# VH-VL binders against q8ixk2r445to577, part 146

Target 1, 133 residues: q8ixk2r445to577
Amino acid sequence: FFGMLQNKGLTDYCFDYNPPDENQIVGHQVILYLCHGMGQNQFFEYTSQKEIRYNTHQPEGCIAVEAGMDTLIMHLCEETAPENQKFILQEDGSLFHEQSKKCVQAARKESSDSFVPLLRDCTNSDHQKWFFK
Below, E stands for the ipSAE of ESMFold2; O stands for the ipSAE of OpenDDE; V2 stands for 0.75 times the mean of E and O plus 0.25 times the DockQ between their complexes.

## First folded at step 6 (VH-VL)

Design f62 (framework fv_axatilimab; at its last look DockQ between E and O 0.93; V2 from the best seeds 0.73)
Fold by ESMFold2, look of step 6:
Structure f62 (fold): chain C 133 residues (1-133), chain A 120 residues (1-120), chain B 107 residues (1-107)
Amino acid sequence: as target 1 above (133 residues)
Amino acid sequence: EVTLKESGPALVKPTQTLTLTCTFSGFSLSTYGMGVGWIRQPPGKALEWLANIYWDDDKYYNPSLKNRLTISKDTSKNQVVLTMTNMDPVDTATYYCARLQYGDYYFDYWGQGTMVTVSS
Amino acid sequence: DIQMTQSPSSLSASVGDRVTITCRASQDIRNYLAWYQQKPGKAPKLLIYDASNLQSGVPSRFSGSGSGTDYTLTISSLQPEDFATYYCQQYYDWPYTFGGGTKVEIK
């Protein structure tokens, strides 16, 4: 799948990545922003290795969650996907993170204008359902 | 079994500071993502959110009351404390503590509530 | 602040009736909505989160629906234990705000 990864419950919000330095794509958090399709900030590829790739940039970035954390951070992709970069996009739209056994949920940062994807215990909430568009 | 219980004075005089303690069991604020919030309900009126505190000691307050509220926790005692300064008769309400998880700003378990009357 | 307007403020119903309660937000809250039941002298009890998801242990006669600004709690067949006041709460934006409540009374 390639395109904008949109949340079902937080309508019209998509994964968005806009690193402050175009030459330093590693280590910044993925956010959710209004889907717009402009530029390359909202285009991701879901690969056969279960990666979510930010592949419109070289070197390519892959979304990861570090052990014990719940935030989605950009790492460099590797030839064989590391466990912390593996997500299963299930038939019901849930986005399951294999290493943590948790699902990606759209949430507002507490008392903030920002929305982010976070790992949470899996539920059937529409805020945990995602699709490419 | 998750339980929460509020304790504190039933009567407070105007201008005094209210201190309420929430004691809970069945979960811990050492658990990543867990939080406790305070909500009040004036007699016959709607619920009003007051403050949240989370496992990482981050604290958030209702903007309309921000300068009057302080929230803190003692994880080893399974307690959260709310302090509200300059009490006024309009603050008369039942005060509840309740559990939430960061990102899910609704409350899945509530204490029984404690009625606080502000009067001379 | 997002204002939550519940209607009706009260209603009378008989056991077995279908009851609907509405909650209107002053702006789109993207399904970040919960419903609570509160009986006299008791704390609120969570029924529904994320607009339509039933909390564990809540009977299936309760359901939630809606989107945008308009949300509904439905009790498909009212039972004696369902006579209570029901509140909605948005958690799309801070401060988190509650509706004024709907009191469901025995007819």
Scores: ipSAE 0.681, ipTM 0.887, lowest interface PAE 1.4, mean pLDDT 91
Fold by OpenDDE, look of step 6:
Structure f62 (fold): chain C 133 residues (1-133), chain A 120 residues (1-120), chain B 107 residues (1-107)
Amino acid sequence: as target 1 above (133 residues)
Amino acid sequence: EVTLKESGPALVKPTQTLTLTCTFSGFSLSTYGMGVGWIRQPPGKALEWLANIYWDDDKYYNPSLKNRLTISKDTSKNQVVLTMTNMDPVDTATYYCARLQYGDYYFDYWGQGTMVTVSS
Amino acid sequence: DIQMTQSPSSLSASVGDRVTITCRASQDIRNYLAWYQQKPGKAPKLLIYDASNLQSGVPSRFSGSGSGTDYTLTISSLQPEDFATYYCQQYYDWPYTFGGGTKVEIK
């Protein structure tokens, strides 16, 4: 699967990554933004290694969850996907993080117009449903 | 088991400052993402959100009351304190503290509430 | 601020009745909506979050639905313990706001 990763509940919002330096794409947080499909910032790939890759740049980035965090951070992809980069995109649209055993949920940052994907306990919330478009 | 309990004066005079304390158990404000909020309810009226405080000491206030509100926490005591200045009879209400989580801005556990009457 | 309008403000019903309460937001809140039950002299109790997710321990006769600006709380078969006031709350935009409440009274 590849393309825009769009949230069901937070309608018209997609995974978005815009690193400040295109040559150094790691270390920043993945956010949610209105789906527009422009600038390659919203193009992701779900791989057979259960990675969510940001492969519009080389080296390729893979979404990871750092210890003690609930945010999605871009790391470099590795030959063998590390545990903190493994996600299961379920048939129902839930995006499950294997290591934390939590699901990715679309959330708004308080007092902000910004939205972010966060790890939360898995529920049947549409805010935890994701689809590639 | 998660519990919260509000404490403070039942009676406040106009122009005085209200200080309420929320004492909770079953969770900690040292836990990443955890928060405590205050909500009030005038008698027979709807609920009004007042303020939130989170594990990282980030604070948010209702804009209509921001200049009157101060929220703080003592993580070691599992307490959150709300102060509200220049109280007026219109501020008479039951005040609740409740638990929430960053990104999940609904309140899943509530204190029993404490009635505060503002009167001369 | 986002305004939440509940309808009706009150209703009378009998045990076993299907009860429907509506909450309308002044703008699209994208399912960031919770429902609470409050009994006299008690604190609100969370029933539903994210518009349609049942809080743990809440009876299955409660359900939430809706999208955009219009949301509904339904009690499929009203029980004696369900006579209370119900509130919706949006948490899409800061400040978070509550509906005016719907009092469900015994007929």
Scores: ipSAE 0.767, ipTM 0.927, lowest interface PAE 0.7, mean pLDDT 96
ESMFold2 (binder alone), look of step 6: mean pLDDT 92; pTM 0.931
ESMFold2, look of step 10: ipSAE 0.630; ipTM 0.878
ESMFold2 (binder alone), look of step 10: mean pLDDT 93; pTM 0.937
OpenDDE, look of step 10: ipSAE 0.697; ipTM 0.915

Design f63 (framework fv_axatilimab; at its last fold request DockQ between E and O 0.92; V2 from the best seeds 0.85)
Fold by ESMFold2, fold request of step 11:
Structure f63 (fold): chain C 133 residues (1-133), chain A 120 residues (1-120), chain B 107 residues (1-107)
Amino acid sequence: as target 1 above (133 residues)
Amino acid sequence: EVTLKESGPALVKPTQTLTLTCTFSGFSLSTYGMGVGWIRQPPGKALEWLANIYWNDEKYYNPSLKNRLTISKDTSKNQVVLTMTNMDPVDTATYYCARLYYGDYYFDYWGQGTMVTVSS
Amino acid sequence: DIQMTQSPSSLSASVGDRVTITCRASQDISKYLAWYQQKPGKAPKLLIYDASELQSGVPSRFSGSGSGTDYTLTISSLQPEDFATYYCQQYYSWPYTFGGGTKVEIK
């Protein structure tokens, strides 16, 4: 599905992608920002390949987690989704990363104004629950 | 089994520098995301967060104490050291070290604490 | 800094009673709240994180709830070993701050 991907526990925060250079989509971290729906930074598509796709610009980006890391980084989408780009949005709202066996959680970067999605061991916390709006 | 233990002087004089060592076992600061923090508790008062250090050597301090605190680690020795300058009687407290994970800024295992009295 | 106000500052209850402790934050902390138990002369022990998630090994008689600025720790059936002071802590924003504590006295 397509829209703003919102966190249940961190109320009114959505996935947001705001690369420093709008012409270089790849390699920057996904953040969480107050949901506003303005412009193109907060619109994502959840695809049949289990991708979270940033497709309001070309080339399209797909969210990935590199091996051994816990941060969500933008990669180029591929014809067949790599394992590190596959997320299962479960019925209870948890967002499960298949390769790492971890769930996406809303957390603040320490000593920063920024919240970010991070991989953590799966729990029932509302900070690990997500929905499209 | 996770354990942490604080060591250092029980008594310091005003203006002196306090150095506390946290020695821990059952986990390592080589583990991605792992951290150790320091928290103090004046007698009969609330807990106060002081500083955190993480596996990647990132260091974070309570802004009200930032210019008085230095935190460091020795991963091979499972030790974290806190230094606090210009001690004052108001700094009299039990000092704890405790474990946390980056992003989860609460402490799941605590040391027994060490009482530090600042007095002339 | 986010101020955490606990109430009551102390309470007395009988074994088997349901007790409730309240923590109010000076602003919305979006469930970034932990509860600790501290017995006299001992270090704090983590009970609950993310407002409502029980820490491993904590008895199920402890539960947490709340959202926004108002949070509650409940002990469903007070036991003799629950005599302690209970603290809340927010980690929505730095510096991380603690409530002033609630002392629970048994009989």
Scores: ipSAE 0.750, ipTM 0.916, lowest interface PAE 1.2, mean pLDDT 92
Fold by OpenDDE, fold request of step 11:
Structure f63 (fold): chain C 133 residues (1-133), chain A 120 residues (1-120), chain B 107 residues (1-107)
Amino acid sequence: as target 1 above (133 residues)
Amino acid sequence: EVTLKESGPALVKPTQTLTLTCTFSGFSLSTYGMGVGWIRQPPGKALEWLANIYWNDEKYYNPSLKNRLTISKDTSKNQVVLTMTNMDPVDTATYYCARLYYGDYYFDYWGQGTMVTVSS
Amino acid sequence: DIQMTQSPSSLSASVGDRVTITCRASQDISKYLAWYQQKPGKAPKLLIYDASELQSGVPSRFSGSGSGTDYTLTISSLQPEDFATYYCQQYYSWPYTFGGGTKVEIK
């Protein structure tokens, strides 16, 4: 699967990553932004290694969850996907992080107009449902 | 078991400052993502959100009352304190404290509430 | 601020009845909606979150649905303990706001 990764509950919002330096793409948080279908900052690939890969830049980035955190951070992809970069996109649309055993949920920052994907306990909420478009 | 309980004066004079304390158990504000909020309800009326405080000491206030509200926490005592200045009879209400989680801004556990009457 | 309008403000029903309460937001709130039940002299109790997720311990006769600006709370078969006032709350936008409430009374 590849393309824009869109949330079902938070309609018209997609995974978005726009690093400040194209030559240094790691270490920043993945956010949610209105799906615009332009550019490369909303293009992701779900790989056979269970990665969510940001492959529009070199070297390629893979979404990871750092220890003790609930945010999605861009790391470099590795030949063998590390445990903190493994996700399962379920048939029902839930996006499950294997290591934390939590699901990715679309959430709003307090008092902010910004939305971010966060790890939360798994529910049947449409805020935890995702699909490639 | 999660519990919250409000305490403070039942009667406040106009222009005075209201100080309410929320004492809770079953969770800690040292836990990542945890928050406590205050909500009030005038007699026979709807609910109004007042303020939130989180584990990292971030604070948020209802903008209509922001200049009158101060929220603080004592993690070691499992307490959250709300102060409201320049009280007016229109502020007469039952005041509740309740638990919420960062990213999920609904309230899953509530205190029983404490009635505050503002009168001369 | 987002305004939440509940309808009706009050209704009379009998035990066993199907009851539906509506909450309309002044703008799209993308299912960031909760429902509460409040009995006289008691604190509100969370029933539903994310528009349709049932809070643990809440009877299955309660259900939530809706999207965009329009949401509904349904009690499939009203029980004696369900006579109360119900409130919706949006948490899509700060500050968070509640509906005016719907009082469910005994017919």
Scores: ipSAE 0.910, ipTM 0.956, lowest interface PAE 0.5, mean pLDDT 96
ESMFold2, look of step 6: ipSAE 0.673; ipTM 0.895
ESMFold2 (binder alone), look of step 6: mean pLDDT 92; pTM 0.934
OpenDDE, look of step 6: ipSAE 0.860; ipTM 0.943
ESMFold2, look of step 10: ipSAE 0.728; ipTM 0.906
ESMFold2 (binder alone), look of step 10: mean pLDDT 92; pTM 0.930
OpenDDE, look of step 10: ipSAE 0.876; ipTM 0.948
ESMFold2, fold request of step 11: ipSAE 0.728, 0.730; ipTM 0.910, 0.913
ESMFold2 (binder alone), fold request of step 11: mean pLDDT 93, 93, 93; pTM 0.935, 0.935, 0.937
OpenDDE, fold request of step 11: ipSAE 0.907, 0.910; ipTM 0.955, 0.956

Design g71 (framework fv_zigakibart; at its last look DockQ between E and O 0.78; V2 from the best seeds 0.00; counts 0 for: pae E 4.7 > 2)
Fold by OpenDDE, look of step 6:
Structure g71 (fold): chain C 133 residues (1-133), chain A 119 residues (1-119), chain B 107 residues (1-107)
Amino acid sequence: as target 1 above (133 residues)
Amino acid sequence: QVQLVQSGAEVKKPGASVKVSCKASGYTFTGYAMHWVRQAPGQGLEWMGYINPNSGGTKYNEKFKGKATMTSDTSASTAYMELSSLRSDDTAVYYCAREKYGDYYFDYWGQGTTVTVSS
Amino acid sequence: DIVMTQSPSTLSASVGDRVTITCRASQDISNYLAWYQQKPGKAPKLLISAASTLQSGVPSRFSGSGSGTEFTLTISSLQPDDFATYFCQQYYSWPYTFGQGTKLEIK
């Protein structure tokens, strides 16, 4: 699967990554933003290694969850996907993070009306449902 | 160079409708939300809403729901805003404004369209 | 809605003066504040975002500061081209709102 990764509950919002320096793409938080179709910021790929890959830049980035955090952070992809980069996009649309055993949920960004994907206990909420478009 | 060019001035009677256009160039039209902001004579700026040209999704200021309808034509790289049931207090300059990507402030503006409503 | 209040509404100053315009938010908006300059018959022009980030091409004599509920736009040495109306805008919460404007006129 590839393309814009869009949330079902938070309609018209997609995974978005826009690092301040395109030559240094790691270490920043993945956010949610309106689905604009700007491939350089909103194009992701779900790979057979269970990665959510940001492959519009070289080197390629992979979404990771750092220890003790509930945010999605861009790391470099590795030959063998590390445990903190493994996700399962389930048939029901839920995006499950294997290591934390939590689901990715569209949530309000702290202290703003913007949005971010956050790890939360898995529910049947549409805010935890995702699809590629 | 990014440019937003709006349609010309309009003079309407109360109860009429008007449709303002905003033609975008110099960037990928579907890549940026287009907002509309109005400014009554001698007054401040008022946010009306935005449209996502890629999906057609819109969000309106509650004040303008039922008053303003925002649409877009991707083939023409043009955003439209229609005002219905015009009243005298709808008299204003209406601006289209491009949203800075990732943030909800406006980096480029149209030149404005004056809409005058008078009996 | 978040109310943005600017002060003063009108300001008379001379070339070379140091000028400060204040914008107050009715609630905490963090640093989600932009400043615009507008001249008669023209569209607003973005000057500053994130309360203090000067936009490209904007003279360095312009600066912004503040967070939370109090913000200021400062022109260190007023130039003839700076006489205009200035607006603040919050983009913290829907609906986004503007201050009523500060008209900076020549003394």
Scores: ipSAE 0.392, ipTM 0.816, lowest interface PAE 1.3, mean pLDDT 94
Fold by ESMFold2, look of step 6:
Structure g71 (fold): chain C 133 residues (1-133), chain A 119 residues (1-119), chain B 107 residues (1-107)
Amino acid sequence: as target 1 above (133 residues)
Amino acid sequence: QVQLVQSGAEVKKPGASVKVSCKASGYTFTGYAMHWVRQAPGQGLEWMGYINPNSGGTKYNEKFKGKATMTSDTSASTAYMELSSLRSDDTAVYYCAREKYGDYYFDYWGQGTTVTVSS
Amino acid sequence: DIVMTQSPSTLSASVGDRVTITCRASQDISNYLAWYQQKPGKAPKLLISAASTLQSGVPSRFSGSGSGTEFTLTISSLQPDDFATYFCQQYYSWPYTFGQGTKLEIK
């Protein structure tokens, strides 16, 4: 799949990556922002290796979760996807992170109306359901 | 560069409606939420809501639900805010304001549209 | 709604003075606070975001500080061009709200 990855429960919000320096794409957090389709910030590819790639520019980035963390951070893609970069997008729309055994959930940052995708115990909440558009 | 140009002043009678326009230029219209903010005479600023021009999705301050309707025309790069069932306390300057991408505050404002409601 | 309370409502000061304007939030808003300047008959102009980040083209005599519930805007040496009304705005939570303004008058 390739496009904007939208949350079912938090409607009108999509995965978004806006690094401060477009030549330094590694190490920043993926956020949720209003779906708009402008530029490359909201275009991601779900690959056969179970990666979520930010690849509209070079070098290609892959979403990862570092050990002990619940935030989604941009890493460089590798020829063989590391375990911390593998996500299963299931038929019911859940997005399962294999290494941690947790699901990606739309969540409030600091109880504000700023939103981010975070790993949480898997549930049937629509805030854990995702689809490409 | 970025410009937001609003429609001109309006004088209306109670019970009428008014539609204020905000024409955007100098940026990709569909990539930014457009907000509306009112300022009653001698008063502070009050957030009314926004529209996402890409999806047509809106969010309203509860105070203005049923009073304000926000729409946009992407082919004209123009946002609209319509006030219905006007009363004298709707007299104010109405601003459109662009949300700064990813940062949640307003970096560009229209010049304001004065709406006067009088019998 | 998060209530933003500014003080003072009106402030008179002389050119060259160091001036502070306070904005208090009714709950913790982290650093999700912006400051605007509005001159008579004009739209607001963004000065500061994230409580302390000075916007491009804004004179360095302006600075912001604070987090949580208490925030300040400081003008280190007041100039004639600085008379205006100043508003704080929280962007922590819907609905976004503004302080009622501080009118800065030059003595």
Scores: ipSAE 0.208, ipTM 0.755, lowest interface PAE 4.7, mean pLDDT 90
ESMFold2 (binder alone), look of step 6: mean pLDDT 93; pTM 0.942

Design g72 (framework fv_zigakibart; at its last look DockQ between E and O 0.95; V2 from the best seeds 0.00; counts 0 for: pae E 2.2 > 2)
Fold by ESMFold2, look of step 6:
Formats: C-alpha cells, structure tokens, sequence
Structure g72 (fold): chain C 133 residues (1-133), chain A 119 residues (1-119), chain B 107 residues (1-107)
C-alpha cells in the first residue's frame, strides 16, 4: 500500500512528516495534518517487511517507536527491518506495533487541536483505524 | 510569490445573498487550508471557519453555521464564501487567509471584500 | 471559546519610544499565539508566531514573549511605519479567536 495514510475517526487527517530541515530526515516526530494530496510530506509506503516508509528522500526513512516510548519518530530504514519499525496494518484497519503490542491512535497534542499518532492499548476505536488512499 | 485576490465590494439588501471569491496564486492551492475572517466596522477580527480545498472538508465557527457556506473550485484555484439571509449586522470586511503548512496561524491574507447590507 | 483580552485598547507614543502590548488568554494556550499588524484599509500582516518567532521580513525591533496565558508584543524603538492596530490570535483550539485589538497612535 502507498499514498496518504488516513485516519477513520479523525476524518480528513493523514500521517504527515514535516522535519524542520528537509535535509535532516531522522529523529523528528510524525504528526497528523489535513490531507492534501500533494505527496511529499504525506506520501508513505507500507512494505512487505511491515515498514511504513517515507520515500521522499534518499536514504529512505522508516517510522519507528523507541523502547518505552509512545511517539512515532523517523529513523533510517535498514536492510532488515528492526523490530521497532514493524507495524501490522490489520484487515479491520488497526495499525499494530509488533514490539510494543500496542496500536497507533490519533491523539491531541497538549489537549489542543493539533494532532499526532501515538501508541495506545488496542481498542476498537475508529481513532485507531487507518487506511491508504 | 503567494497572492490572494478577493472579489470586489458588494452592496446588498437585507434578505439577499452574497458570494465572495478568493483567488490564490503562487502556491499549490490544494495543499493549504483557506480560512475566512470577518471584521465589522470599527471592530476586531472574528474567525469564521476554513475549507480544505483538497477534500472539500469544512469547519465552521458555530456562530456562522447556517449563515456562511464555504466552497472551493480547485481548477480555478479559488475559494468561495457565501453569506445567506443578509442582515444589517452582516456589514463587514471579509478576508480570506491561508493557513501556514504544518503550522496553524495565517501567513497570507487577501485584501478584503467589503459587504454592505442596507435597506 | 478561548477569550483573548488585549491591553491597552489604545496607546499613544512617539517615534523612538519603546512600547509593549499585552494579550491574556482565558486559559492556557501554551505558545500557540500569533501577532498581526493591521494598517487602515489593509489586511492584517503576520508579525510573530509561536509567541516569539519573528516572521521573515519583519523588522528586528519587533519581539514577542510569553506562554500559557500572558503574552507581550514589544517594539523597541517605534518607527513611523509602526503606527497601526495590533491583534493577538490564539490557534490552540477551534474556534480560533483574536484579541479586540490595540490601536497604536502618534502621540
């Protein structure tokens, strides 16, 4: 799958990666922003290695969650996908992080109307459901 | 260079409707939410809502639901805001404003469209 | 709705003066605050975002500070071009709201 990774519960919002420096892809947090169809910051690929890849630059970025954390951050992709970069996009739309055994949920940042994806205990909430477009 | 050019001033009677346009240039129109802000004579600024021109999705300030309708035409890079059932207290300058990508404040504004409602 | 209250409503000053304008939010808005300048008959112009981040092309005599509920805009040495109305705006949550404005006039 590839394209915009959209949230079902938080409608009109997509995964977005907007690093402060376009030439420093690694180490920043993935956010949610209004879907816009321009590719670039909202273009992701789900691979056979269970990676979510950010393919706008070389070398490619892969979404990861560091041990003990709940935030999705950009790392470099590796030849063999590390465990912290493996996600299962399930048939029901849930996005399961294998290493942590948690699901990706659309959440408010600082209780504002700014949004980010975070790991949470898996539920049947539409805010934990995702699809590519 | 980013530019937002709005339609000209309008004089309307109570009960009429008006549609204000905002033509964008110098950037990818569908990539940025377009907001509308009103300023009544001698008063401050009031946020009315936005449209996502990519999806057509909108969000309205509750105060303007049923009064304002926001649409866009992607092929013309133009956002629209229509006011219905005009009253004298709808007299104001109406601005379009572009949301900064990835940030939520307004980095560019149209020149404003004066709407005057008089009997 | 988050109410934004500016003070003073009108400020008289001379060229070369240092002026400050305050903006208070009715609840904690972190640093999600912008300042705009508006001259008569013209659209607002963005000066400051994130409470303190000066926008490109805005003179360095403008600065912003604050977080939470209390914010200030400072003009360190007032120039003739700076006589205008200034608005703060929170973008923490919808509906976005503006302060009522501060008109900066020639003394």
Amino acid sequence: as target 1 above (133 residues)
Amino acid sequence: QVQLVQSGAEVKKPGASVKVSCKASGYTFTGYAMHWVRQAPGQGLEWMGYINPYSGGTKYNEKFKGKATMTSDTSASTAYMELSSLRSDDTAVYYCAREKYGDYYFDYWGQGTTVTVSS
Amino acid sequence: DIVMTQSPSTLSASVGDRVTITCRASQDISNYLAWYQQKPGKAPKLLISAASTLQSGVPSRFSGSGSGTEFTLTISSLQPDDFATYFCQQYYSYPYTFGQGTKLEIK
Scores: ipSAE 0.616, ipTM 0.878, lowest interface PAE 1.8, mean pLDDT 92
Fold by OpenDDE, look of step 9:
Structure g72 (fold): chain C 133 residues (1-133), chain A 119 residues (1-119), chain B 107 residues (1-107)
Amino acid sequence: as target 1 above (133 residues)
Amino acid sequence: QVQLVQSGAEVKKPGASVKVSCKASGYTFTGYAMHWVRQAPGQGLEWMGYINPYSGGTKYNEKFKGKATMTSDTSASTAYMELSSLRSDDTAVYYCAREKYGDYYFDYWGQGTTVTVSS
Amino acid sequence: DIVMTQSPSTLSASVGDRVTITCRASQDISNYLAWYQQKPGKAPKLLISAASTLQSGVPSRFSGSGSGTEFTLTISSLQPDDFATYFCQQYYSYPYTFGQGTKLEIK
């Protein structure tokens, strides 16, 4: 699966990664932003290693969850996917993080109208449903 | 360079409708939300809403629901805003403004379109 | 809706003066604040984003500060080209709202 990773509940919002420096792609938070179909900052791939890859430049970035955190941060992909980079995109659209045993949910950032994907207890909410488009 | 060019001034009677256009160039039109902002004579700026040209999705200020309709034509790289049932207090300069990518402020503006409603 | 209140509404100053414009938000908006400059008959021009980030091409005499509910735009040494109306804008939540504006006039 690849393309825009769009949220079902938060209509018209997609995973988005826009690092301040295109030559330094790691260490920043993945956000949600209006889907635009240009690829680039909104092009992701779900791999056979259960990674969510950001495949715009080499080296490739993979979404990771750091210890004690509920945010999605870009790390470098590794030959063997580390445990904190493994996700299961289930048939019902839920995106499950194996290590934390939590689901990725579209949420408001600091009570603003900016949005980010956050790890939350798994529910049946459409805000935890994702699909590639 | 990025440019937003709006249609010319309009003079309308009360009850009429007007459609303002905003032609974008210098960037990928579908890649950026287009907002509309109103400024009544001698007054401040008022956010009206935005359209996502890629999806056609819109979000309106509640104040302008039923008054403003935002559309876009990707083939023409043009955003449109139609005002219906015009009243005298709709007299204003209307701006299209591009949203900064990833942020919700406006980095480029059209030159504005004056809409005058008078009997 | 979040109300943005600017002060003063009108400010008279001379070339070379240090001027400060204040913007107050009715609630905490973190640093989701932008400043615009508008001259008569022209569209607003973005000066500062994220409360303190100076935009490319904007003179360094402009600066922004603040977070939460209190924000300031400062012009360290006023130039003739700076006489205009200035607006703050919050983009913390919808609907986006602007201050009523501060008209900076020549004394």
Scores: ipSAE 0.848, ipTM 0.936, lowest interface PAE 0.5, mean pLDDT 95
ESMFold2 (binder alone), look of step 6: mean pLDDT 93; pTM 0.941
OpenDDE, look of step 6: ipSAE 0.831; ipTM 0.932
ESMFold2, look of step 9: ipSAE 0.548; ipTM 0.862
ESMFold2 (binder alone), look of step 9: mean pLDDT 93; pTM 0.944

